# Designs tried in a protein design chat: VH-VL binders against q67yc9. Part 29

Target 1, 181 residues: q67yc9
Amino acid sequence: DEPVPTPWPHQFHALMFMNYSGDLSMIDLWYDWTNGRNFNIIQEQLGGITYDLEWNNGTSFFYTLDESKSCRSGQLEVGILRPNWLDGAKYLGQQNVSGFLCNVWEKVDFIWYYEDVETKRPVQWIFYTGREAHIMTYEVGAVLEDEKWQAPVYCFNKEKKSLSTKGALSEFKGYKEKAAL
Key: E = the ipSAE of ESMFold2; O = the ipSAE of OpenDDE; V2 = 0.75 times the mean of E and O plus 0.25 times the DockQ between their complexes.

## First folded at step 27 (VH-VL; framework fv_nezutatug)

Design bb4 (at its last look DockQ between E and O 0.22; V2 from the best seeds 0.00; counts 0 for: pae O 10.2 > 2, placed apart)
Fold by OpenDDE, look of step 27:
Structure bb4 (fold): chain C 181 residues (1-181), chain A 121 residues (1-121), chain B 107 residues (1-107)
Amino acid sequence: as target 1 above (181 residues)
Amino acid sequence: QVQLQESGPGLVKPSQTLSLTCTVSGYSISSGYYWHWIRQHPGKGLEWIGYIWHSGSTYYNPSLKSLVTISADTSKNQFSLKLSSVTAADTAVYYCARHRYTTGFYPMDVWGQGTTVTVSS
Amino acid sequence: DIQMTQSPSSVSASVGDRVTITCKASQGIYSWVAWYQQKPGKAPEPLIYNAKRLQSGVPSRFSGSGSGTDFTLTISSLQPEDFATYYCQQAYSFPYTFGQGTKLEIK
């Protein structure tokens, strides 16, 4: 039998290096299925920090903490990625990536997913858009303090809008929206 | 500078076991990634035999799997190839090589000079 | 296993010529192809990887292209030291497999 993708731990922290056609960014990913929340803290190269806060009820916030107090909020039809979101992906075999022997799966028109054969940790994500995510660190069981999961007050007096095309992980947002259709 | 050097007997009798060693200098095999064996039959192309990962895990070409053993001696900074029950078809230049890079796709960029092994009675 | 069909088996060319070598994979392998140069009595040396990048120290006249199943090595202006045998290799999955080789000879 072909290997299947390892479901995500219910809680983990990952630091990711992102490359999109030369545009580089770092993302602190806090995945917390247990509490139904996901947090992407995005550092653009020579830029500011953007916060992408997602809740399993579909509510999302996209904001900065600088003087601009920028914030957009939206309601999606679907929440955060479920732990087994890769179920049904096509197995492509094993490939060398970042010094790891990886199993590779494809979700057509979305992502190639690279998982270390030995540790079952994600190693790399390649989106069909050309965006590349390199998983730099992977800490199973890590949880961000509850106090950090709060959108700023200025987010709550904003009209909710679509957030599908915003942020370094727009591919995931697009996928979630598509999956809800 | 990383260097690889193959060593072993240049002549092996049929049905015996071919044994080769690759000595690595300038880099610790316990710290680096994929260490490969490749061979080239006279006048032919290249055939990948297998690798040993820095962790000790191995993978062999399915066409040779039942006959191949790759091992490593970190104390000597060496890794070895054993090919059992050899025939004339195993006569070749044998190379060890390294998959060097830590990110993305890269070729086997460091090779030994190769050692000729002839299978003959 | 993934087969790499390389062509031509041999090519005669002159210094200054443009030379193209092709390799076809039996399945899609994205850009996971390497090209090697081998001179008589020597080990193969890598030239191209990922189709978009050259090995450090490799002259700019060497270039690789292609994705999916069709790949090409191009020497824009052949130099005397370029006469050798060239091999493509897929590194998409194990076992690694090589093309049959292309012997580039002096015309």
Scores: ipSAE 0.006, ipTM 0.544, lowest interface PAE 10.2, mean pLDDT 89
Fold by ESMFold2, look of step 27:
Formats: structure tokens, sequence, C-alpha cells
Structure bb4 (fold): chain C 181 residues (1-181), chain A 121 residues (1-121), chain B 107 residues (1-107)
């Protein structure tokens, strides 16, 4: 039997080390399919902290909490990634990655996805853009308390620059938009 | 700027143990990556010997596994090759190389300059 | 072990020519192939990885193609510095194995 990717658990936290051509960042990913929400807290090595908050009804916010109080908001036609978003991925065999023996899949023009053979945890993703996500920690069932999911008041203004927001992990947002159409 | 440099004897007698050391500069060997040994036989091309993962686990070419030991000394930022019971067939240029932690996706990206080892009486 | 059969063993060509070098794996290896260039007296250097992805700093006249068992390295317009020996390497399973090499010489 050819292995298939394990669907994402409905709730988890992952700490990810991101590398984009030497630009390094850390991302706390809080995925919460049960409550229809997804939160990326992004710390750039040479920059501040950016918050990327998405709801399953398509509402999205991309903001900071520093003195600038910046926020971009938008309405996407699709919600957050579904747990089974890797369905139909092309299996590419097994490779050693970061000390793990991994099964490898590809979604064409999007991503290479690496999953530990033994534990079935994600180990890394490599986007077609060259951006790499290395999963440093992975805590299934972790839930961020509800009050932390509240976008700041200044996000509720009239400015909408596009039907989608752009930022870190923009590859996932682009994928969701294409898959919905 | 990562650099790898092989060192060790250029001449080894048959039945002896060949010992080579790769000294790594510009990167800590314990911080990541796979660390490989490869050799190039005169007129016969390249042969992969094995690796050590930065955490210490090893994997060897099955054709050599009973004869090969790869080890690391993190305090000296070095990893080493021992090849026992050498014969003339082990005459080659020996390279050390670094491999990113996604082995199938990335190539061996940094190589040493190579060191020539001759096995003869 | 996966055998990598490289052809031709040598190519004689002129500056400006288009050259192709092929590599065949003894079993399916998906896209897990790298190509290396080796100049006399030097260590191999990576050119192409994952069958078609260009290593940083490598000129765009180099390209790779193929999947499964059959892989190709192409140099679209030879330059004087391209005369070297080229190796393919399967990166699908250990032990890693290399093609026998293709020596590219000035005609």
Amino acid sequence: as target 1 above (181 residues)
Amino acid sequence: QVQLQESGPGLVKPSQTLSLTCTVSGYSISSGYYWHWIRQHPGKGLEWIGYIWHSGSTYYNPSLKSLVTISADTSKNQFSLKLSSVTAADTAVYYCARHRYTTGFYPMDVWGQGTTVTVSS
Amino acid sequence: DIQMTQSPSSVSASVGDRVTITCKASQGIYSWVAWYQQKPGKAPEPLIYNAKRLQSGVPSRFSGSGSGTDFTLTISSLQPEDFATYYCQQAYSFPYTFGQGTKLEIK
C-alpha cells in the first residue's frame, strides 16, 4: 500500500522555523478547525511581530500590536485549510530529513510535504516559491484560549485592499483560492 | 562561509586501518546536517561510503559496512572515517561533504578538496 | 543498489554547441537526481538537484529534465569553462550511487 498523507488533526500548535533564501523567521501556527480559525504569529529575525488571523467564513486580519497599530482586513471566498487538504498528493517515496525518515508527497505547483514515517507528524514543507517551513515542535490537541483570537479594535475599519491578504505563508492562501475556483 | 578539509596519511599499507579526519569551519557540526564520506577511484568514478547525522547516528554503504566506522568529535568540530583491512582497491581520492537535512531534495552542497590515499606495500 | 548508467562516456563539442547528457536509473527514482560538475583536480560541485532545479550560482544555460528512470542534463550554449566531467547521482535511496561520468571535451 502506497502511503497517504495523514489529515491534519483538528486542533494543534506547531512552532515552525521558516527559511526563505536566508531570511529567517519563527511562526507559531495555531490551527483550530473545530472553531473555524487559524492563527499564524510571525516573528521575523530582523523585524517585528505580525499576526495573521483567519476565520473559516473567509474573514481575515493581518496586523501588528506595536505603536503603528497597523491592520489589513479582507474577505476571502474560502476559509481556512481543511484537515484533508493534502488529498490527491503525488507520493514521491521516502527520504531522510532532519534525522527523520519521511514519506514525501508533492502537490504540483504548490508544495513538497514531508511526514515522519513512524509518528506521522509533519517534519517540513517546501513551497514551490522556495520558502521552507521546518516543524520544530508539534503539539496535537493544543488550543489557544478564546480571548487570544480577538483581532484588535483598529482592524474594524473600511479599508480592504484585495479579496485576500498577503503575508507570511502566502502560498497557502494562494492555494486555497485556486482550489476553491 | 562553510569549509571542509580532509586530512590524514597519503600512504597506507595493505591490511592496515585508514584513518581520515574532516575539519569543518564556519558551521558547528552539532547544529545540523548530514556529514558524508565519498571516494573517487582512479578511472572508476565516485563511491558513497556513508554518513553521520549531526546527532551521532550513522549509515554505511552495505558493501563496506563491516569495515567502516564514521564518528564525530564535536569539541574539535570534526568527523572521521576509519576503514579497516585496506587493500589496493581502496586507493582513491577521499572527500568529505555536507548534505542539508532534506537529503533527497538537496544535493551534497559543500565538499572538501579531497585527499589522495594510496594503498601499497 | 540502484545503478545509474550515464551516456555518452565522452562528448567532443565546440563552444556555442548545445549538448545533452543522459542518465538512466535501474529502477524508478521519481525526481531524486542530482547532477555534479567536476573540473580536473577539483572536487565535484552541484549543478542541478531534484532533477530540474538549478543550484544557486549556476548559469541558466544549464538545465535538467526527466522523471522516473530517464534524466537529461542540457547545456544550451557551451562556454569554455563548461569543459569538465559531469556525473549524475541518484538521491532516492542509500547507498547513493553515481553515474560513470561524461567527459565533455573541446573538439
Scores: ipSAE 0.251, ipTM 0.728, lowest interface PAE 4.7, mean pLDDT 87
ESMFold2 (binder alone), look of step 27: mean pLDDT 90; pTM 0.924

## First folded at step 28 (VH-VL; framework fv_nezutatug)

Design cc1 (at its last look DockQ between E and O 0.36; V2 from the best seeds 0.00; counts 0 for: pae O 9.3 > 2)
Fold by ESMFold2, look of step 28:
Structure cc1 (fold): chain C 181 residues (1-181), chain A 121 residues (1-121), chain B 107 residues (1-107)
Amino acid sequence: as target 1 above (181 residues)
Amino acid sequence: QVQLQESGPGLVKPSQTLSLTCTVSGYSISSGYYWHWIRQHPGKGLEWIGYIWYSGSTYYNPSLKSLVTISADTSKNQFSLKLSSVTAADTAVYYCARHRYTTGFYPMDVWGQGTTVTVSS
Amino acid sequence: DIQMTQSPSSVSASVGDRVTITCKASQGIYSWVAWYQQKPGKAPEPLIYSAKRLQSGVPSRFSGSGSGTDFTLTISSLQPEDFATYYCQQANSWPYTFGQGTKLEIK
């Protein structure tokens, strides 16, 4: 019987190294299905920090904490990624990548997903856009303190704009929208 | 901007060691990628020889029976091929190539021009 | 080792023709195949990876397909600069192996 991808734990923290055609970033991903929230803290290489905060009711904030105090907010049609979002992925066998033997799956028009055969942890995924995420650390059960999930006050003092689907991990937002249809 | 250039002797006598160097410009070999050697025999197809990973680990085609050594000199931004105990069967065009870290997914994307090596007395 | 068998060994075709080259793996390799073009006196250049993804800078008239053991490279409308030898390469497992090549002769 073919292996299936391990559902995402309900709570975890991952440090990810991102590569998009030479544009590099590090992302702290705090996934919290239990509390209906997901937080990506995006450090661009020698650049700024962007905060991407999503709630399971579709409320989303994309902001900075620098001098510009920018914030875009919006309402998505769907919530955060469900733990079993990889259901139905097509198995592509095993491949070695960066010294790990991985099971590989594909969701057409979306992603190639690499999971370590031995530990069942994610190692890497490559979006169809060419953006790559490399999992540097993976802490199952880790929870970010509640007070750190608070969007800044200027997210509530600015005119609302359509939420951009551009930027790091925008592929997940596009996938969620399509999967809901 | 990344360029690879093979260099070494074009003529090698049987039983000697063939030594080739690939000089890399536009990218540091210690910063990433797999670095490969491939050869193309006259009138025959391409044969993969092996690689060195940017951190120093190597893997060689088992058919070459540990006659192969691939090494890197990061201070010169070079990686090298040594093939011991050569015979006329080792006459080929030798290429070096760069390969992204997801090897099965991506192809070898940058190749050198190739250098012809003849093994004869 | 996984053997890759290309067909045909050579093709004569005219500008504008549709050309198809096939490659068969000796065992299942899912979609782990790449295609290379080699012009006379030059090193191979990548065309297609992961069976169907086009390498950056490659014209859209090139396409790839297949899964399992049977793979194809297609040139939808042959151009004069497409005169070359084409190789498939399995990337499923070490050691990497190549097909014997298909020489495309332009009439």
Scores: ipSAE 0.225, ipTM 0.729, lowest interface PAE 5.4, mean pLDDT 88
Fold by OpenDDE, look of step 28:
Structure cc1 (fold): chain C 181 residues (1-181), chain A 121 residues (1-121), chain B 107 residues (1-107)
Amino acid sequence: as target 1 above (181 residues)
Amino acid sequence: QVQLQESGPGLVKPSQTLSLTCTVSGYSISSGYYWHWIRQHPGKGLEWIGYIWYSGSTYYNPSLKSLVTISADTSKNQFSLKLSSVTAADTAVYYCARHRYTTGFYPMDVWGQGTTVTVSS
Amino acid sequence: DIQMTQSPSSVSASVGDRVTITCKASQGIYSWVAWYQQKPGKAPEPLIYSAKRLQSGVPSRFSGSGSGTDFTLTISSLQPEDFATYYCQQANSWPYTFGQGTKLEIK
């Protein structure tokens, strides 16, 4: 039998280096399926920090904490990625990537997923858009303190703006939207 | 456009060390890709020697591991091959090449022109 | 190491002919195969990767197929510039290995 992707731990922290056609960013990913929340802290190269806070009930916030106090919020039909979101992915074989022997899976029109054969940890994500994610750290069981999961007060204004699929994790948002259909 | 160019002595005496350099232009060796050395003995096929990537990590063909050293000089945008204790069997055209290590599988898409190295007393 | 057994070692053909070159891997390598064309005095140039994907700029008369252990390069209608030596290569695991080559000559 072909190997299958390892489901995500219910809680983990990952630091990712992102490359999109030369545009670089760091993603501080906190995945917390147990508490139904996901947090992407995005540092643009020589730029600002954006926060992508997602809840399993479909509510998402995309905001900055700078002087602009920018915030967009919306409601999606689906929540955060389930631990086994890679189920059904097509196995493509093994490939050495960044010194790691990886199993490679494809979700058509979405992602190539590279997983270390030995440790079963994600190594690299390549999106069909060409965006590359390099998993720099992977801490199973790590959880961000609850106080950090709070959107700022200006996100709770009466006027809500539509969520945009723009940004470093736009592919994931697009995937979730498609999954809601 | 990306170009690779091999350079080094075309003649090496037996038991000496073969030393070659690949100069890369149009692309930084510190920005991705595996950087390879491949050789081709006269009238024969291709033999992969080893690679280096931007972190300095290397991997060598097990058949040559004990004799091969690949290094990189990012300041010069070069990577080099050293093959010790050469014999006539090491006479070949030596190529440097690159391939992507991200985005699935890609071939070695850019090669140098190759440089002929003859091992002779 | 994975051995790539390429056949035939040489083939004579005429312009317009259909030419098929095969490569057999010593073990399953999925689709991690590339094909290269090499002309005398020149470096190899990539033709096909992932067993069936054409490299940019490669004419559509070239095609690749196969998975697992058996792979094929096909030239549907041979052109004068296609006379060269062709190599398969596996990229499933290190060390990368090549077939012994197929020399395509004019009949």
Scores: ipSAE 0.014, ipTM 0.563, lowest interface PAE 9.3, mean pLDDT 90
ESMFold2 (binder alone), look of step 28: mean pLDDT 90; pTM 0.915

Design cc2 (at its last look DockQ between E and O 0.33; V2 from the best seeds 0.00; counts 0 for: pae E 11.6 > 2)
Fold by ESMFold2, look of step 28:
Parts: sequence; structure tokens; C-alpha cells
Structure cc2 (fold): chain C 181 residues (1-181), chain A 121 residues (1-121), chain B 107 residues (1-107)
Amino acid sequence: as target 1 above (181 residues)
Amino acid sequence: QVQLQESGPGLVKPSQTLSLTCTVSGYSISSGYYWHWIRQHPGKGLEWIGYIWYSGSTYYNPSLKSLVTISADTSKNQFSLKLSSVTAADTAVYYCARHRYTSGFYPMDVWGQGTTVTVSS
Amino acid sequence: DIQMTQSPSSVSASVGDRVTITCKASQGIYSWVAWYQQKPGKAPEPLIYRASRLQSGVPSRFSGSGSGTDFTLTISSLQPEDFATYYCQQANSFPYTFGQGTKLEIK
């Protein structure tokens, strides 16, 4: 009777407009479940570009390509989102948002997710923090070239540690929240 | 500490265009949020007019959309309402308001003090 | 357009009383309802959103309930500053629409 959220395609590219109380960014999200990886390329408004590269084995890189050669890396206990990550979401009904009639779901302490009733595409999602992701383009089946998934060498020459639940995980959690997901 | 302040004429003649401006302080209107106009008729309730999204996109109450224009001047940090061909039915207190989302997750959280507009010969 | 009908149109009550105000939607709107308080000569101020959640800074004597078409605002023990007009608003779909208002007066 109730609609259920459409599982994510195994591979897609989305261009997303992000807003967090006026902090604006654009994100290229490359989701690749088939190869166990996802990549957020984050352009802050009139600011720098940050790369968030995540692997399903828990390997995580958060870096820049500018002169600073900044990279934080670690080993997380959690992989990338699975295609059916919205299973069990609470249905909140339909809502018309910016000219789209959407089905709306909630994952408590995480996200509100809006899906176009007609096309079954995501329209927006809103994190529990209030960060908004607006889907501008959605290209099912798009795959980023393998060579683009390589973290820079300076991600590997720095000290790495096995992560604890209270230490380095908090550091990576902060950087991950800038990404679309 | 965001503040909204309406300004414009208190008296407008029938068939003229009503122009109101909302000046925003403490936040840049180009940085986020939805910026609404709402009016309250004498002895009646509130009527939503429309909004402008910080990107410049607008959405209007269908009952008014052929008569209404909402625009923004980001250099002055203002957004404006124009209502054409006014009649006595447009006599109201006009409010501007800020809204974090257009969804029902949050209400319109900051309102201007309101400005009274009377349409009379 | 979704019509919102408030009841009663006015309430006469004393400080310390419990007051309830109801709002009925012309179609199901789940929990997409907000409540506003308006004092004379002032703009409306938000009280409740998503039918039952308190806006920050609102005293806990205010509460909201309901889903579907029937919604209630309750003030558990009136204070002198609570005498005002109260509006419900649906946020399910555009155009946003408001109830006619309920004026709460000192008995």
C-alpha cells in the first residue's frame, strides 16, 4: 500500500547543490557499488576543492590537490552506502517541493529523502543537521574512469593508524559530513 | 540576529501597482533560505503570497500569480513584492518572512514587523 | 487548495485554565502542520511545527497533537502573555493556507 523508496542504481553520477544555512557548495557524486567505491568532489562557493574518496573495505581519503597537499586517511569500520540503504525508512506521505510531487521518507537521526512520484528520481535529501542536498542532474549508469579513483601519493606517505571508535573516527566523521552522503 | 523590515507606501490607488521592499540585516539573502511574502486582510486571516529562493527562483500562490512579481536585489540585500492592478481587496498588512525549508520540517522563523497598505481612491 | 478550519473562533478563559484549539484540514496532510501565535500589533510567531514539535524558546505549557485531518493545540496552564490569536497552517503543499484564527481573551 505505502510506496517504498527506489533502491539506488549500482552506478550513477549526480551533480548536487548543497546548502547548509548559507554555506553553499556543488558536489559531483560518483557512486560505484559494483567496484565498492564512492567519490565526492566538493567545490565550496568561491573556495577550494575537497576530494572525499571512500572504499567499501573501509579505506577513506579526504584530500586536496592544491599546493597544501592536505590529506587525511584512515580505516573505517563502515563501507559505502548499499543500494537499499533506505530499507525500513518511515514513510511521511507526499509533499510538493519546488514543483515536484514527492514521496517523503525519514531515517531517524540521519536524513529526510524526497523522491519524485512520477520519475522515481531523488529530488532532494535533508540531513538531520539541516544540510540540504538538491539533485541538479542524475545520470544512471555513469562510471568515472578508474585512474580518477587514485588518491595522491601524499595520502600514503603519512602516518596511518588503526582507528578506534572514539579517536580518528570522529575526525573523519567531520570531513564526511561535507559530502552528499 | 537576523532582522527583516518592510517598507513601501501606506496608501495606493486602485488599478496602480503596489511595490513593497523587505530589507534584510544580519544575513545575506544570496547565501540561503527562502524569502516569503504573506499578507493579513482586515478582520480576516493570513494569506501566503509566494517566495523567492536565494538562487532567484520564485513560486507564487496560484490565485495571484498573474498579478505578482517577487524579485531580489542582492547588492542591497533586499527582496521586493510587486502586485499589479490593485483593488480594495488588496488592503492588508504585508509581512516578509524567512524560511529555512519550504517543507514542513520548520516554520517561517523570522518575520518583519509588517506594513499596512490601504487601497483607496 | 487545502482549507484549514479552526474551532472555536474565540475562547474566553482565565489565567491558569487549560485551553484547547482545534484545526481541521479539508484533506489528509499527515503531520505537516504548524501553529503560530500573534499578539495585537505584532507579526505571527511560530509555536509548533510538524504537528507536535515545539519551536525553540516556546514554553512547555504549549503542546500540539494530531495527524491526518484533525489537529489540536493545547495550553496546559494559561499565563497572562498567552492572550493572543492563534493560527494553524498546513505545510503539506502550496499554496500554504492558514486557519481563520482563534482569539484567546481574558475572562
Scores: ipSAE 0.006, ipTM 0.540, lowest interface PAE 11.6, mean pLDDT 84
Fold by OpenDDE, look of step 28:
Structure cc2 (fold): chain C 181 residues (1-181), chain A 121 residues (1-121), chain B 107 residues (1-107)
Amino acid sequence: as target 1 above (181 residues)
Amino acid sequence: QVQLQESGPGLVKPSQTLSLTCTVSGYSISSGYYWHWIRQHPGKGLEWIGYIWYSGSTYYNPSLKSLVTISADTSKNQFSLKLSSVTAADTAVYYCARHRYTSGFYPMDVWGQGTTVTVSS
Amino acid sequence: DIQMTQSPSSVSASVGDRVTITCKASQGIYSWVAWYQQKPGKAPEPLIYRASRLQSGVPSRFSGSGSGTDFTLTISSLQPEDFATYYCQQANSFPYTFGQGTKLEIK
């Protein structure tokens, strides 16, 4: 039998190094399926910090905490990724990546997923767009304190609109929307 | 511009150890690429030897594993190949090359010009 | 090891001709195939990767196709600088292996 991807822990923290055709960023990912929320804190190289706060009811906030106090909020058809979102992925075999022996799966037209054979931790994600995600840290069970899962007040003074699927995690946004169909 | 250049003795006696060095310029070997050795016997195709990651992780062709050692010197921005107990079958042009990933996602995109090594008494 | 059987071993063609080179893998390797061009006394240069992706800077007359076990490299209209030896390579699993090469000669 072919190996299957390990479902995501219900709660974990990860730092990811992102490369998109030379555009670099760091993502501080807090995944919390238990409480139905996901938080991406995105640091652009020599740029600002963008906060991508997602709730399982489909509500999402994209905001900054700088002087501009920018915020976009919207309602998506789907919530956060389910722990077993990789189910049904096509197994491609084993390959060495960054010194790790990995099982490799493909979600057609979306992602190549690399998982360390020994630890079952994600190592690398390559999107069909060419965007590369390198998992730098992976802390199973880690949870961000509740007080930090709060969008700023200026996010609630604006009309909810359809959110543009742009930015470092645009591929995931697109996949979720597609999965809702 | 990234450039790779092989260097080493062009003649090695049978049973001795072949030693080659690949000098990389325009890019640090510790910046995230895999570094490969490939050889081509006269009039033949290409044979993959192995690779090294800057962390020191290596992977060798099983047919050569017992005889091959690949190492890296980040201070000199070089990586090296040692092939022990050489025979006439090891006569070839030896290439070093850069590769972004060990997956087939990208090709080996930058190659050295190659260096000829002849095994002869 | 995965064997890459390349055909033909040699082909004679004229400028302007359409040329097709094939590579067959001994087992399914999805799209993990690259193609290289090698001129005499020079190192191989990448043409195609992931079976059909054109390497940056490579003329559009080059194209690749295939998945699974059967792969093709096509030159739509042969140019004088295209006379060389071409190699397919599988990158599905280690050890990486190459086809035996196809020498493209001028007729």
Scores: ipSAE 0.005, ipTM 0.561, lowest interface PAE 10.8, mean pLDDT 90
ESMFold2 (binder alone), look of step 28: mean pLDDT 91; pTM 0.933

Design cc3 (at its last look DockQ between E and O 0.33; V2 from the best seeds 0.00; counts 0 for: pae E 10.8 > 2)
Fold by ESMFold2, look of step 28:
Structure cc3 (fold): chain C 181 residues (1-181), chain A 121 residues (1-121), chain B 107 residues (1-107)
Amino acid sequence: as target 1 above (181 residues)
Amino acid sequence: QVQLQESGPGLVKPSQTLSLTCTVSGYSISSGYYWHWIRQHPGKGLEWIGYIWYSGSTYYNPSLKSLVTISADTSKNQFSLKLSSVTAADTAVYYCARHRYTSGFYPMDVWGQGTTVTVSS
Amino acid sequence: DIQMTQSPSSVSASVGDRVTITCKASQGIYSWVNWYQQKPGKAPEPLIYSARRLQSGVPSRFSGSGSGTDFTLTISSLQPEDFATYYCQQANSYPYTFGQGTKLEIK
């Protein structure tokens, strides 16, 4: 019968290559549902590094560690992506991409999600905006050391602002807000 | 900027083998993408012939599979079409095209200019 | 093989007119339809992908719609450069197949 997308493991690390109309970046995604936290380390092509730290209570930080010492902090109405966030996705059949035979699903007007039929690992996902995430490595059960989950001190000395984040994963943030409804 | 250019004979006799080459500039064919051949028959429209994957794997239109070979020469950054035992029905404009490896989502985005092949005695 | 049937085979229209071209698949193909524009002596150029998404650089007067088996390309206000032949193409499964084309001519 019709396959369903594999729920995200409760803890994993993925290295992702991002392409948004030629704007390239690499993202280390540390997903940790067990501890209610999600961390993206975003390296722009020949550019800076931005850190996107998110907690399941909605506390969120978007910061740099360079000389600018910039940080935006805020409180989101919802937490991190749930492992079953693809529930209700529409199955679109199979496509052969990059030498992988993939099952393909769509969350209407949000994302096309490609999963390898053999290994059940994500291969790529493509947002409605045209932004592409290509999964380069996928380590189920990987956990980032606790001390790395700490925002720098200058995040705590600034007024909180809403996170309307421009950047590589803005579509997920918008989706979480909508999906909570 | 990626560009594709077809080359080969314009006239081929029946029962011979048609051989066409697509020269790619601005991107290494061994680095990514699907590389396709498509032909356009007079009055019959467009027909997909097949592709070669950047790793060397091929896939052909089942209606042509016994007659078609697609190959690549990565040192020349070229991929080629051979069509054996041609007849007048193989008269067409032949195009090469590039296709993103997320093939179900995107169209063939870069095409060659096309080369006309006539099969006649 | 999935057959793609386009209609009409030709359209005669004036600059400023709205034109609608339809394409019907012989079986359900979800949203896996592309549209191409071809001018005489030139290769086809992508216009619409995934049934409704505009290719980069394509004017907003072009739009696509449909899912399942029935798909539509619409040009809301014809411009002189839009007189060409239009093809739909299914990308659901190999072999990829094309509609027979719709020639859009100036009246």
Scores: ipSAE 0.006, ipTM 0.562, lowest interface PAE 10.8, mean pLDDT 86
Fold by OpenDDE, look of step 28:
Structure cc3 (fold): chain C 181 residues (1-181), chain A 121 residues (1-121), chain B 107 residues (1-107)
Amino acid sequence: as target 1 above (181 residues)
Amino acid sequence: QVQLQESGPGLVKPSQTLSLTCTVSGYSISSGYYWHWIRQHPGKGLEWIGYIWYSGSTYYNPSLKSLVTISADTSKNQFSLKLSSVTAADTAVYYCARHRYTSGFYPMDVWGQGTTVTVSS
Amino acid sequence: DIQMTQSPSSVSASVGDRVTITCKASQGIYSWVNWYQQKPGKAPEPLIYSARRLQSGVPSRFSGSGSGTDFTLTISSLQPEDFATYYCQQANSYPYTFGQGTKLEIK
């Protein structure tokens, strides 16, 4: 039998190095399925920090904490990625990536997923857009304190709009939107 | 556009160390990608030598591992090849190349023009 | 190491001809095969990656197929600029290895 992707731990923290056509960023990914929330803290190279806060009820916030106090909020039809979101992915075989022997799966028109054969930890993600994610750290069980999951007050407007698939993790947003169809 | 250029002595005596440098322009070697050395013996096919990436990690062809050292100088945006104890078998055109990943999803997409190294007394 | 056995070593063809080059891996390597074109005095240039994906800028007359151990590069209608040496390369595992090459010559 072909190997299947390891479901995501219900809670983990990952630091990712992102490369999109030379545009570099670091992302702190806090995945918390238990509490139905996902947080991407995105540091642009020599730029600012953007916060992509997602809730399993479909509510998302995309904001900055700088003087601009920028915030976009919206409602998606789907929530955060489920732990087994890679189920049904096509197995492509094994590859050596950054010194790790990896199993590789494909979600068609979305992502190539590299998982270390030995540790079953994600090593690398390649999106069909060409965006690269390198998993720098992977802390199973790590949880961001509750106080950090609060969107700023200026995000709470009475009007909710559909979120656009923009930013460093636009591929994931696009995938979720597509999955809602 | 990204360009790679090999440089170094075209003639090396047997038992000496071959030293080449690949200068990269249009892209920072510290920004990503893997950086390879490949050689081609006269009238022969291609032989992969090894790679380095921005972290400094290297991997060499096991057949050459004991003789090969690849290093990088990010300040100069260069990476280098050293091959010790050369023989006539090391006479070849040496190429440096860029590879997006250590996977089969992309080829080595940008190559230098190559530099000829002759091992002779 | 994975051996890539490429055939034929050379082929003579005319403009407009259909040309097929094959590469056999010593073990199953899924679709982890790249194809390169090399002209005299020049560095190899990528044509196909992942067995069947066309490199950007490469004419559509080039195509790749295969999986497992048997791979094929096809030129549907040979053009004058296609006379060169072609190489397959496995990217399944290190060390990377290349086929012996196929020299495509004008008949």
Scores: ipSAE 0.016, ipTM 0.578, lowest interface PAE 7.4, mean pLDDT 91
ESMFold2 (binder alone), look of step 28: mean pLDDT 91; pTM 0.929

